# VH-VL binders against Sulfopyruvate decarboxylase subunit alpha (comD): the designs that were tried, part 18

Target 1, 169 residues: Sulfopyruvate decarboxylase subunit alpha (comD), of Methanocaldococcus jannaschii (p58415)
Amino acid sequence: MRGSLAIYNALKDSNIDFICSVPCANLKNLLKLIEEDKNIINIPATREEEAFGICAGAYLAGKKTAILMQNSGIGNSINAIASLYKTFQIPTLLIISHRGDLKEQIPAQIPMGRWIEKLLDVCEIPTYKPKTPEEAYKLIKYASSYMYKISYPVALLFDALYWEYDLEK
Below, E stands for the ipSAE of ESMFold2; O stands for the ipSAE of OpenDDE; V2 stands for 0.75 times the mean of E and O plus 0.25 times the DockQ between their complexes.

## First folded at step 10 (VH-VL; framework fv_iscalimab)

Design p1 (from m5 with light chain E33D G34S; at its last look DockQ between E and O 0.91; V2 from the best seeds 0.89)
Fold by OpenDDE, look of step 10:
Structure p1 (fold): chain C 169 residues (1-169), chain A 118 residues (1-118), chain B 112 residues (1-112)
Amino acid sequence: as target 1 above (169 residues)
Amino acid sequence: QVQLVESGGGVVQPGRSLRLSCAASGFRFRSYGMHWVRQAPGKGLEWVAYIWYEGSNKYHADSVKGRFTISRDNSKITLYLQMNSLRTEDTAVYYCARDYLGFWFDYWGQGTLVTVSS
Amino acid sequence: DIVMTQSPLSLTVTPGEPASISCRSSQSLLHSDSYNYLDWYLQKPGQSPQVLISLGSERASGVPDRFSGSGSGTDFTLKISRVEAEDVGVYYCMQGLETPYTFGPGTKVDIR
């Protein structure tokens, strides 16, 4: 679980203490790690838009938040991002599993895989795509600070190649 | 693979205008803030301007405020510095630099020389 | 504005010997996020500046381990454990805490 472990460690070291997640296959290992951590509040959401709402509330309550979701979640949350996060300048870290791109086998995932970066650009969310666990750790660590500097979400996209690191010891 | 290439420098007379460009490649340009830093001949480094990744927030050094304007076109993957009312003291090599998530400057261009002389 | 100073302004070192450069800021560079927003840059002759140390002590990628940064608040130090010929250039500290960002005057390091 090298890939997921790096993300988890980075979240911990960044003092992320509130996470809202919409489960997906690629995030399974990471979610397990998070769920085992009693110092992190993890709230599962049924819709990504709901996750944004929950995290916004948590932020206002003094939490440092992250949202774990698939890239389709951005598509489902554009209005929430605009009307809540952009309007009220709410920081949060977005850990996004990038589906519908490399090695994608499900046709229905492909459009969002192709659109996700463009959608994030429309939302004016700075987005980074780490290629290694080491890079992921570093980016998450500094992104967790950067989101407060810009008072807005920062996104990290993790593609299929990244999650292959979880196949390692 | 990250590259920053400045252009637009040259010799101009005081009071004239010049626009510098910095062409970026090898990274997601619209996710990074950008800086201009200049260096007068034989002198140290001087921060000139900073622009956020989306281009809406800009900061300028007092020495250039009201005369210089940093801007960017993310669709063209290019950073700009509009320099008006140039002065002799503006003579310098101008570098564009990438801002790493609001922390340090992790990549620099080769610089472009601006010479302001009568 | 935050004023940055460096000491010494010039340093001549015999290859293999250590070098130390001091940087001081007029205000604390410690941010609420617990980072010191102090960077060290090296400008080799005829080249563009390059980052050596970020956030006071974080060595940049590709930077040899003979370079180290230390300090917190207002006092920072860059150390080179064993100076090599390729280390010749001007070293700048920079505060990135707030705009305007400000550089130290630079320290010129030469080899005997």
Scores: ipSAE 0.940, ipTM 0.964, lowest interface PAE 0.4, mean pLDDT 96
Fold by ESMFold2, look of step 10:
Structure p1 (fold): chain C 169 residues (1-169), chain A 118 residues (1-118), chain B 112 residues (1-112)
Amino acid sequence: as target 1 above (169 residues)
Amino acid sequence: QVQLVESGGGVVQPGRSLRLSCAASGFRFRSYGMHWVRQAPGKGLEWVAYIWYEGSNKYHADSVKGRFTISRDNSKITLYLQMNSLRTEDTAVYYCARDYLGFWFDYWGQGTLVTVSS
Amino acid sequence: DIVMTQSPLSLTVTPGEPASISCRSSQSLLHSDSYNYLDWYLQKPGQSPQVLISLGSERASGVPDRFSGSGSGTDFTLKISRVEAEDVGVYYCMQGLETPYTFGPGTKVDIR
């Protein structure tokens, strides 16, 4: 569980207290850790665009937010990113499972997997790709501060190789 | 491998202009802010300018405000410093440096020398 | 502007012996995010600066553990437990809390 545990501990140590999530296979263990933590408000959403809306409201209410999703959710959320987050300078931390890349078994995921970095660049979202649990822990802490410096979302992409750390004892 | 390479330095008379370039490679340039830092011969380091990752927010040291302008072209993966109304005290090696999420300068170029003299 | 000072400005060390460099800022570098925005850079002869220590105490990637940073607020220290020939150069502290970012005057470290 090293992969998901590192992300969870970094979110806790960064004082993230409001998380909106859309279920995804690679996020399974991380979501379980968050659901069991009674000090974090966790709101499941049906679609990622809805999660952006919910977290914008939570931010206005004084919460420090993160959104957990797979990469295809960015494509569904472009208007909310532009018209809400960019326009009103709203920070949030995006924890993104990168599907359609290394070891992808579902053909329909491949186009968005190839496009996600360009899509995030078009949205002007600074994007980082931690490769190890130690790197993830430090980068989440830095990103959770940086998002307030730029008043805008910061994204972390976690590829299939990262989630293999959850298979280790 | 992260690499930053400055160019455009040279010898110029006071009152003239130069444009410095910093070519970047080996990282997601669009996700990182960038700095210019200078060092007069035999002297210490002086921060000159900072630009955000997307290029719209810019900051300059008081010693260069109104004369120097930092800019970037994310399509060409290049950072610039436009240096107008040059003075002899602007003589220095100019380094570009990568901003690590607003915290520290984690990679530096090799520098380009600007000499301002009559 | 935050003024940064360093002491000593010059230091000659016998190889294998420790070295210590102090840095002081004119105001606290401790931010509400709990980080101290103080970094240490080394400039070896003929080279560009390189980061050694960030945020007061975090060693940069690839930096040997003989380098350590400590301190908080306005007073910071860089220590080298055993100076080696490759450590010769000028050491600068820098505050990254607010623009204009400012460096200390530098500490030149030589080997006897």
Scores: ipSAE 0.826, ipTM 0.914, lowest interface PAE 0.8, mean pLDDT 93
ESMFold2 (binder alone), look of step 10: mean pLDDT 93; pTM 0.947

Design p2 (from m5 with heavy chain R30K; at its last look DockQ between E and O 0.93; V2 from the best seeds 0.90)
Fold by ESMFold2, look of step 10:
Order: sequence, then C-alpha cells, then structure tokens
Structure p2 (fold): chain C 169 residues (1-169), chain A 118 residues (1-118), chain B 112 residues (1-112)
Amino acid sequence: as target 1 above (169 residues)
Amino acid sequence: QVQLVESGGGVVQPGRSLRLSCAASGFRFKSYGMHWVRQAPGKGLEWVAYIWYEGSNKYHADSVKGRFTISRDNSKITLYLQMNSLRTEDTAVYYCARDYLGFWFDYWGQGTLVTVSS
Amino acid sequence: DIVMTQSPLSLTVTPGEPASISCRSSQSLLHSEGYNYLDWYLQKPGQSPQVLISLGSERASGVPDRFSGSGSGTDFTLKISRVEAEDVGVYYCMQGLETPYTFGPGTKVDIR
C-alpha cells in the first residue's frame, strides 16, 4: 500500500477536497483510502469525460479537485479539456495510471499506452512521472500548487512499476 | 541525466545583437518553464528572463526589457535568448536554468560568455 | 522589486567548525499556501550555481545533512554544522515569490 498511501497522503496534505474517479485495477487501493476519508467528496464517474465536467463544476464552487483515471481516459476527454479547461483556464490534478506500456499484458491497451505522452503534449498539459512513493508525495504537493500558477491541469503518470510499491510496507 | 548546454556567446561591439541557445536533454522539456540568469565578471547572479512551459507567457528583468526576448522551440528542445542593442553592462556569463514547477531553479547549464566591448 | 541582503558577505572558516549565513528580504516571502519562496544556491569555484535548499528548509537531492535552512517570512538562515573543504564557494539566497526574481549579493566562504 506504500505507493497508494503516498499519493493519498499527498492529496490530503495538498487540501484536495473533491475527487472524481473512474476505477481501474491499479487505482483500487488508492480509491479505498479515499472512500474511507469522510473529509473528501468522492464522486465515481462512468467515464472520464464526465469526471472532467464534474470537477469543473466543483472548481467553480470553490473545491480543489483531482481526477483519477487510467490513461485511456485522456483519449475520450480531449474535447472537455480543450473546450472547458483550456478555454476557461480551470486547474485540476490528474492522477493517471499508465497502462499499455511497461509490463502490459493486454494487446488492446498498447496503442494508447504508447500515445499518452504525445496526447498530453498536444493538450499542453505539463506531465510528470514519479518513480517512487517519496517522489510522488513531493510532486503531487508541488503540482497541486503549480496547477493554480498556470490555471490549467497538471498530470502525473504512474507506470506499472510504481504500483508494485503497493506490495510493500 | 538532465543536461542544459548554452551556446552562442562571443565578443561583440555595443549596439550589436547575439542569439543565445540552450540545448536541453534528459527530461520532458515541454513540461518545464525555463530561465536565463547572468553573472557579470566578479559579480553576483542576476535573473534575466522566464518563459512558461508552453512558450507564450514571458517575463523579463527591467534592465533588459525591450532589448532581450526569451523564446523556446519545443520541437527542437531548445531555449533561446535574443539579445539586441547590447551594452557593455550586458557583459556576463549567461546560464539557462530549469524552473521546477514555479518554485526554484533545479538544474543549470555551464554558461556561455558574452563580452560587449568596443 | 524585493531586495535581498546577506550577511556576512565573506567568511573564512576552519574545517570542522560551523558556519552560519543570514538572508533578509524587504518583504515577506511566505505565501498564503504556506511555502516560503526562498532558495539557497552554492556556486563552487569555476562551476555553475546549484540548489542546496529550497523553500526555506528543504534540502535538495544529494545535499548532505550538515546543511540546513531555517527561518520564515523575511529572515532566513543557512547553517553548515561542520564545514568541509568541498563547501568552499559563494552562497546566494534568492526569492522566487514574484518577478523580477532577485538574488542576495552572495556570501563567499573560504577555508583557513
């Protein structure tokens, strides 16, 4: 749980109080930690574009938001990113499980896994790739400030090796 | 692994122009803002300019405003400083530095010397 | 512009002895989010500057724990608990709160 716990603690310490998520296997432990926290509003979404819409509304209502998804969710959210977040300069923190790359076992995941960094670049979303729980904690704290400095989403990509820290103390 | 390498310095007469380049490698250049910082011989450090990761937002020190322009080409992974109307007080080593998420300058290049002399 | 001052401007230390450098800003560097936008850089002889301490007190990666930063608002201190020969150079504080970003005048540290 060490990987998920570092992300959770960083979100708490950064005063993220509104989270919208689309569950996937790698996010399971993190989502459990968030669900058990009574001080964070947690809204499950059926798909990632919906999560972008919900968090834009929450931001306008004064919430500090994060969206939890796997990388394919960026592909189905490009219009919301452009027409809503870029246009109206809305910050949010994107916690992205990177599938379709390292250790990927499902062939259908591979194209989006290879494309995700280029897609985030096209969307002009600054993207960081923490390798350890300690790095993740610090990067999330700094990214949660940076997203307000640029008034736009900031993304963190977590590869398959990162989630192996959930097997540690 | 992160590397920043400045080039384009040299000796020029007052009133002329130079363009400095900073070649970056070992990181996602498109995700980081960049700075120029200079140091006159025997003097301290002076911040010169800052550009956001996307290249549109730029800030310049008053001492160079209107004469120097920071820019970047994310496809070439290169930062630039266009220096026009050079003065003798612009003589300095010019460093490029990486902006760490709007907080501090975490990596610096080796510097390139600009000498403005008659 | 935020004016940064340092004291002393120069010091000579015996190896193994402590050293302390003060930095003062003309206005508070503490942002409402809780960060102090004050960093310390070391420029060793013939080298580029490198970050030692960020945000008042956070040691950069690879910086020995004999270096520590403290203070908040307008008054900051860099301490070296036991100076070593490799610590020779010029130490600069810098505010990163607002443009134009500004450095202190530097403190030259030498070994006796």
Scores: ipSAE 0.843, ipTM 0.919, lowest interface PAE 0.7, mean pLDDT 93
Fold by OpenDDE, look of step 10:
Structure p2 (fold): chain C 169 residues (1-169), chain A 118 residues (1-118), chain B 112 residues (1-112)
Amino acid sequence: as target 1 above (169 residues)
Amino acid sequence: QVQLVESGGGVVQPGRSLRLSCAASGFRFKSYGMHWVRQAPGKGLEWVAYIWYEGSNKYHADSVKGRFTISRDNSKITLYLQMNSLRTEDTAVYYCARDYLGFWFDYWGQGTLVTVSS
Amino acid sequence: DIVMTQSPLSLTVTPGEPASISCRSSQSLLHSEGYNYLDWYLQKPGQSPQVLISLGSERASGVPDRFSGSGSGTDFTLKISRVEAEDVGVYYCMQGLETPYTFGPGTKVDIR
């Protein structure tokens, strides 16, 4: 679980203490790590828009937040991002599993895989795509600070190749 | 693979205007803030301007405020520096530099020389 | 504005010997999140500046381990354990805590 472990460690080292997650196959290992950490509040959401709402509340309550979701979640959350996060300048870290891109086998995932970066651009969310666990760790660490500097979400996209690192011990 | 290439430098008279460009490649340009830093001949480095990744927030050094304007066109993957009312003291090599998530300048261009002389 | 100073302004070093450059800021560069917003840049002759150390002590990618940064608050030090010919150039510290960003005057390092 080298890939997921790197993300988890980065989140911990960044003092992320509140996470809202929408289940995703690629995030399974990461979620397990997070769930085992009693110092991190992890709230499962049924929809990504809900996750944004929950995290916004948590932020206002003094939490440092992250949202774990699939890229389709951005599509489901555009209005929340605009009307809540952009309007009120709310920082949060977005850990996004990038589906519908490399090695995607499910046709229904492909359009969103192609659109996700464009959608993030529309939302004016700075987005980074780490290729290695080491890079992921570094980006998450500094992104967790950057989100406060810009008072807005920062996104990390993790593609299928990244999650293959979890196949390694 | 990250590349920053400045252009637009040249020789101009005081009071004239010049626009510098920095063409970026090899990275997601619209996710990075950008800086201009200049260096007068034989002198040290001087920060000139900073622009956020989406272009909404800009910062300028006092020495250039009201005269220089940093801007960017993310669709063209290009950073700009509009220089008006140029002075002899503006003579310098102008570098564009990438801002790493609000921390340090991790990549620099090769610079373009601006010479202001009568 | 935060004023940056460096010492010495010039340094001549015999290859293989250590070098040390000091940087001081007029205000603390320690951010509330625990980062020192102090970077070290090297400008080799005829080249563009390049980052060596970020956040006071983080060695940039590709930078040899003979380079190290230390310090916190207002006092920082760049050390080169064994100076090599390729280390010749001007070293700048920079505060990135707040705008305007400000550089030190630079320290010229030459080989004897």
Scores: ipSAE 0.941, ipTM 0.964, lowest interface PAE 0.4, mean pLDDT 96
ESMFold2 (binder alone), look of step 10: mean pLDDT 92; pTM 0.945

Design p3 (from m5 with heavy chain Y53S Y100S L101S F103S; at its last look DockQ between E and O 0.04; V2 from the best seeds 0.00; counts 0 for: pae O 12.5 > 2, placed apart)
Fold by ESMFold2, look of step 10:
Structure p3 (fold): chain C 169 residues (1-169), chain A 118 residues (1-118), chain B 112 residues (1-112)
Amino acid sequence: as target 1 above (169 residues)
Amino acid sequence: QVQLVESGGGVVQPGRSLRLSCAASGFRFRSYGMHWVRQAPGKGLEWVAYIWSEGSNKYHADSVKGRFTISRDNSKITLYLQMNSLRTEDTAVYYCARDSSGSWFDYWGQGTLVTVSS
Amino acid sequence: DIVMTQSPLSLTVTPGEPASISCRSSQSLLHSEGYNYLDWYLQKPGQSPQVLISLGSERASGVPDRFSGSGSGTDFTLKISRVEAEDVGVYYCMQGLETPYTFGPGTKVDIR
């Protein structure tokens, strides 16, 4: 649980109070921590593009937001990123489970996994890839401040190996 | 099974240098931060240094800063401690330890003794 | 630096008797509500240290249920409900909240 716990603690210590999420296998432990926290508004979404819309509204209402998704969610959210976040300078944290790279065995996931860093670069989203729980905590804290400085999303990518920190004792 | 094996300890005079190695096996080394922790004979434990999994971020205790350097080679699955300008107070058993999901030092090596005597 | 203290520094116990070790930190180790960055380690005679308790109260894999950790913030306790001969050694608390990571001075547990 240390992997998910480090992300959760960083979000709490960064005063993230509104989270919109699209569930996936690697995020299950993190989502459980968030769902059990009475001080964080947690809104599940069926599609990642909807999460971008919801968090844009929450930001305008004074919330500090994060979106939890897998990397394929960027591909189906490019229009919202360009038309809302880029255009209106809206900050948010993107906590992204990176699939289709290491350990991926499903062919449909492989092309999207290879393209995620290129997609984020095209969207001009600053991106960090923490490898350990301590790195995750420190980089999320930094990113949560930096996203307001640039008034734009900042992304954290977590590969399959990162989530093994949730399985080890 | 996780295994950590330190080597490179010995007897040296003050002012000399020594390099410790920690050979790792039984886990994906590149996914874990690593520590050095030391214990002077008959004394308690003292954290010495920490390195992130990718090797770029390093932290050292003030007592060794500027003299010791932690490093790693993920391709050789080995952690290192370069110890320069050794002092008698550096005499200790040096352990390598793995940073993990539930604790800061979940697996420890057997230790290697460094004796610094004038 | 966060200073860690332990009491007692030494105790002798009859097998089957309970034991309790206190650990105090110079500042709160509570990072988020409900979690404390405090570990307990045991070093048996002639051995390397081994983790017993993480995050204040979480037993490490393979650690018997006679060991328990409790406390929060600045005050922590390790309890052994019934001491066995294999529990002899030195017990250290350690804070993992910030570098430099620091250990308590250790509590030596012997049997009579």
Scores: ipSAE 0.007, ipTM 0.557, lowest interface PAE 11.4, mean pLDDT 86
Fold by OpenDDE, look of step 10:
Structure p3 (fold): chain C 169 residues (1-169), chain A 118 residues (1-118), chain B 112 residues (1-112)
Amino acid sequence: as target 1 above (169 residues)
Amino acid sequence: QVQLVESGGGVVQPGRSLRLSCAASGFRFRSYGMHWVRQAPGKGLEWVAYIWSEGSNKYHADSVKGRFTISRDNSKITLYLQMNSLRTEDTAVYYCARDSSGSWFDYWGQGTLVTVSS
Amino acid sequence: DIVMTQSPLSLTVTPGEPASISCRSSQSLLHSEGYNYLDWYLQKPGQSPQVLISLGSERASGVPDRFSGSGSGTDFTLKISRVEAEDVGVYYCMQGLETPYTFGPGTKVDIR
């Protein structure tokens, strides 16, 4: 669980205390770690746009928030990002499982995999793509600060190669 | 050498508009975010606006939201502040400042005075 | 908004003597990497502001080592080990954690 553990540790060390998540296969290990942490509130959402709403509320309540989702979630949340986060300058950390790219076997996932970076760019969300757990740790910590500087979401995309690190002890 | 030169200041009546410019030189302008900071006569410093390096994101102080707009033209290596519906309380020296990864305002212009009076 | 305060608001110092300025923020400015989103600026008479300290304790290029920034979280201090005539001006702390970026009210430093 090296990959997920690095993300988890980075989130903790960044004082992320509120997470809303839409489960996906790649996020299973990470979610497990988060769920076991009593100091982190984890709210499961049925839709990604709901997650954005929940986290916005949490932020306004003084929480430091992160959203865990698949890249398709950005597609489902563009209006929320625009009308809520952009409009009201709300920071949050986006941990995004990048599907439809490397090693993708599901054709329906491929379009969003190809569009995600462009969509994030359209949303004007700074995006990072860690290649290693070490890099993930550093970039998450950076991003967790940077999101406040810009008062806006910051995204980290984790591709299929990254999640292979979870196969390592 | 980094250089920022503000211009466009002057005396205007309340309700009028004014556009400030900041000409940059000595650095890769498009690689840096830019800020406007103002200082009323005899008062402290007040952050006004921030714009990303490529101009994609902009932030404004509540005191100027809806009235002021920061923008930039990287091809002209110039930062702008469009000021509409000016108020007397907008009277200040307006500085442009360069954003950096270390210091938020590592370089400042000389400032340009905007006086709003009836 | 994050509220910044400074103390004292004015300070008169004999040349060669040390000076200390306090800055406080209404919320923690601690950076995840261990720095603080706190800058110190000096505005000399008739001049534009200039950065002295960034990220709480990082001395800007060209800034004499007699200037130092310390503190973490919500309480910060700028120290001048030995004040010189050229140090006269108004010192501002500024939080860069989140927009709107906010300045302290400033501390005017004069020399006797």
Scores: ipSAE 0.000, ipTM 0.542, lowest interface PAE 12.5, mean pLDDT 92
ESMFold2 (binder alone), look of step 10: mean pLDDT 93; pTM 0.951

Design p4 (from m5 with light chain S32D; at its last look DockQ between E and O 0.92; V2 from the best seeds 0.90)
Fold by OpenDDE, look of step 10:
Structure p4 (fold): chain C 169 residues (1-169), chain A 118 residues (1-118), chain B 112 residues (1-112)
Amino acid sequence: as target 1 above (169 residues)
Amino acid sequence: QVQLVESGGGVVQPGRSLRLSCAASGFRFRSYGMHWVRQAPGKGLEWVAYIWYEGSNKYHADSVKGRFTISRDNSKITLYLQMNSLRTEDTAVYYCARDYLGFWFDYWGQGTLVTVSS
Amino acid sequence: DIVMTQSPLSLTVTPGEPASISCRSSQSLLHDEGYNYLDWYLQKPGQSPQVLISLGSERASGVPDRFSGSGSGTDFTLKISRVEAEDVGVYYCMQGLETPYTFGPGTKVDIR
């Protein structure tokens, strides 16, 4: 699980201690790693908008937060991002599984796959797309710092090719 | 594949204005802050300006504050430096550089020469 | 403003020999998160600057392991274990802690 492990290690090394997640297939391995870590509070959410709310509260309580979700979550959370995170300048790391793009087999996923970067741009969230576990680790590490510099979320998109790294040990 | 290409340099008289451009390619431009750094002939590097990825936050060196303005058009994937009230001491090669997540400058353009002389 | 200084300002080295450049800042460059906001850049003759070391000790991608950065707070050192002909140029340290970002005066490295 090279891909997920790299993300997990980067989160740990970045002192992320509070995570809210909406489960998805691509995040399964990563979530397992996180759940096994008793030093990280992981709160499952039913909706991504809820995750943003929970993490905002956690941040205000002194936690360093990350949200794990599928790209559809951004679509579901635009108002929360605007009215809460943009308005009150709340940092958080967004680990986003990019569905509806490469190798997508589900038609209903394709529109959000095509729109996600544009939506993130609308939200003015700096977004990066690592291609390798090594790059992912590096970007997460520095993004976790950058989000505090800009007092705003930073997003990392992981496409289908990235998750194929999980087929490797 | 990341490329930064400066343009707009030339010879101008003191007091005149000039606008530099930096055309970016090979990366998601709107996710990166950008810098201008200049180098006078035979001299060292001098930071000039910094603009955040979304363009709302800008910083300028005191030496150019009130005269130079950094800006960007993310739709055009271009960084700008508007230089007004140019002085002879502004003569330099001007580089645009990419800001890596608020840390270092990981990519630099080839530079464009601005010569201010009477 | 944070003032950056370098020593020496010029260095002539025989190929294969080590080189060391010192950089000093007027204020600590150690951030609350534990990063030293000190970068080393090399400008080879006729070229644009390129990053060698970031955050005091992190080698940039593609940078040979003969380059190393060390130090913390206000004192930093760039070391080249074995200087090669391609290492000729001017080396700059830069603080990226706060605006205005400031460069050292540069150290010119030549080969004997």
Scores: ipSAE 0.937, ipTM 0.963, lowest interface PAE 0.4, mean pLDDT 96
Fold by ESMFold2, look of step 10:
Structure p4 (fold): chain C 169 residues (1-169), chain A 118 residues (1-118), chain B 112 residues (1-112)
Amino acid sequence: as target 1 above (169 residues)
Amino acid sequence: QVQLVESGGGVVQPGRSLRLSCAASGFRFRSYGMHWVRQAPGKGLEWVAYIWYEGSNKYHADSVKGRFTISRDNSKITLYLQMNSLRTEDTAVYYCARDYLGFWFDYWGQGTLVTVSS
Amino acid sequence: DIVMTQSPLSLTVTPGEPASISCRSSQSLLHDEGYNYLDWYLQKPGQSPQVLISLGSERASGVPDRFSGSGSGTDFTLKISRVEAEDVGVYYCMQGLETPYTFGPGTKVDIR
């Protein structure tokens, strides 16, 4: 649980109080921690573009937001990122499970797994790749500040090896 | 392995122009802001300019504003400093440095010397 | 502009002895989010600067624990518990709160 705990504790310590999520297998433990926290509004969404819309509204209402998804959701959300977040300078923290690269066994996931960094570059979203729970905690804290400095989303990518920390005690 | 390598320094007369380059490698250049910092011989450090990760926002020290322009080419993974109307007071070693998420300068190049002399 | 001062401007230590460097800013460097935007850099002879301490007290990766930073707001201290020969150089504090970013004048640390 060290992986998901580090992310959860960093989100909490960064005063993230509104989270919109699209569930996936790697996020299961993290989502459970968030659902149990009464100080964080947690809104499950069916599609990632919907999560971007919900969090934009929450930000305008005074919330500090994060979106939890897997990387394929960026491809479905490019218009919302451009037309809403870039246009109106809306910060949010993207916690992204990076599928389709290391140890991926589902062929349909491989193209998006190889393209995600280029897609984030096209969207002009600064992107960081924490490898350990300790690095994740620090990067989330710094990214949650940085997204306000640039008034725009900041992305953290967590690969398959990162989620193996959830198998440790 | 983060690496920053400056080039383009040299000896020039006052009033001339020079362009410095900083070649970057070993990190996602597109995700990091960049700075130029200079150090006159025997003197301390002076911040010169800052550019955001995507290149649209730029900031310059008052001592160089209007004469120097920071820029970047993310496709070439290179940072630039265009230095116009050079003065003898601009004589310094020029360093490029990586901005760590708006907090501190975590990696520095080895520097390139600019000498402005008649 | 935020003015940064350092004291002493120069000091000589015998190896194994402690050293302490003070840095003061003309305005508070403590942001509402809780970070002090004060960093310490070391420039060894003939080298470019390298970060030692960020945000007042956070040691950079690979920096030995004999280096420590303390202080908040306008007054900050860098301590070296046991100075070694590789620690010779000029130590600069820098504020990263707002442009123009500004450095202190530097403290030269020599070995006796």
Scores: ipSAE 0.837, ipTM 0.917, lowest interface PAE 0.7, mean pLDDT 92
ESMFold2 (binder alone), look of step 10: mean pLDDT 92; pTM 0.945

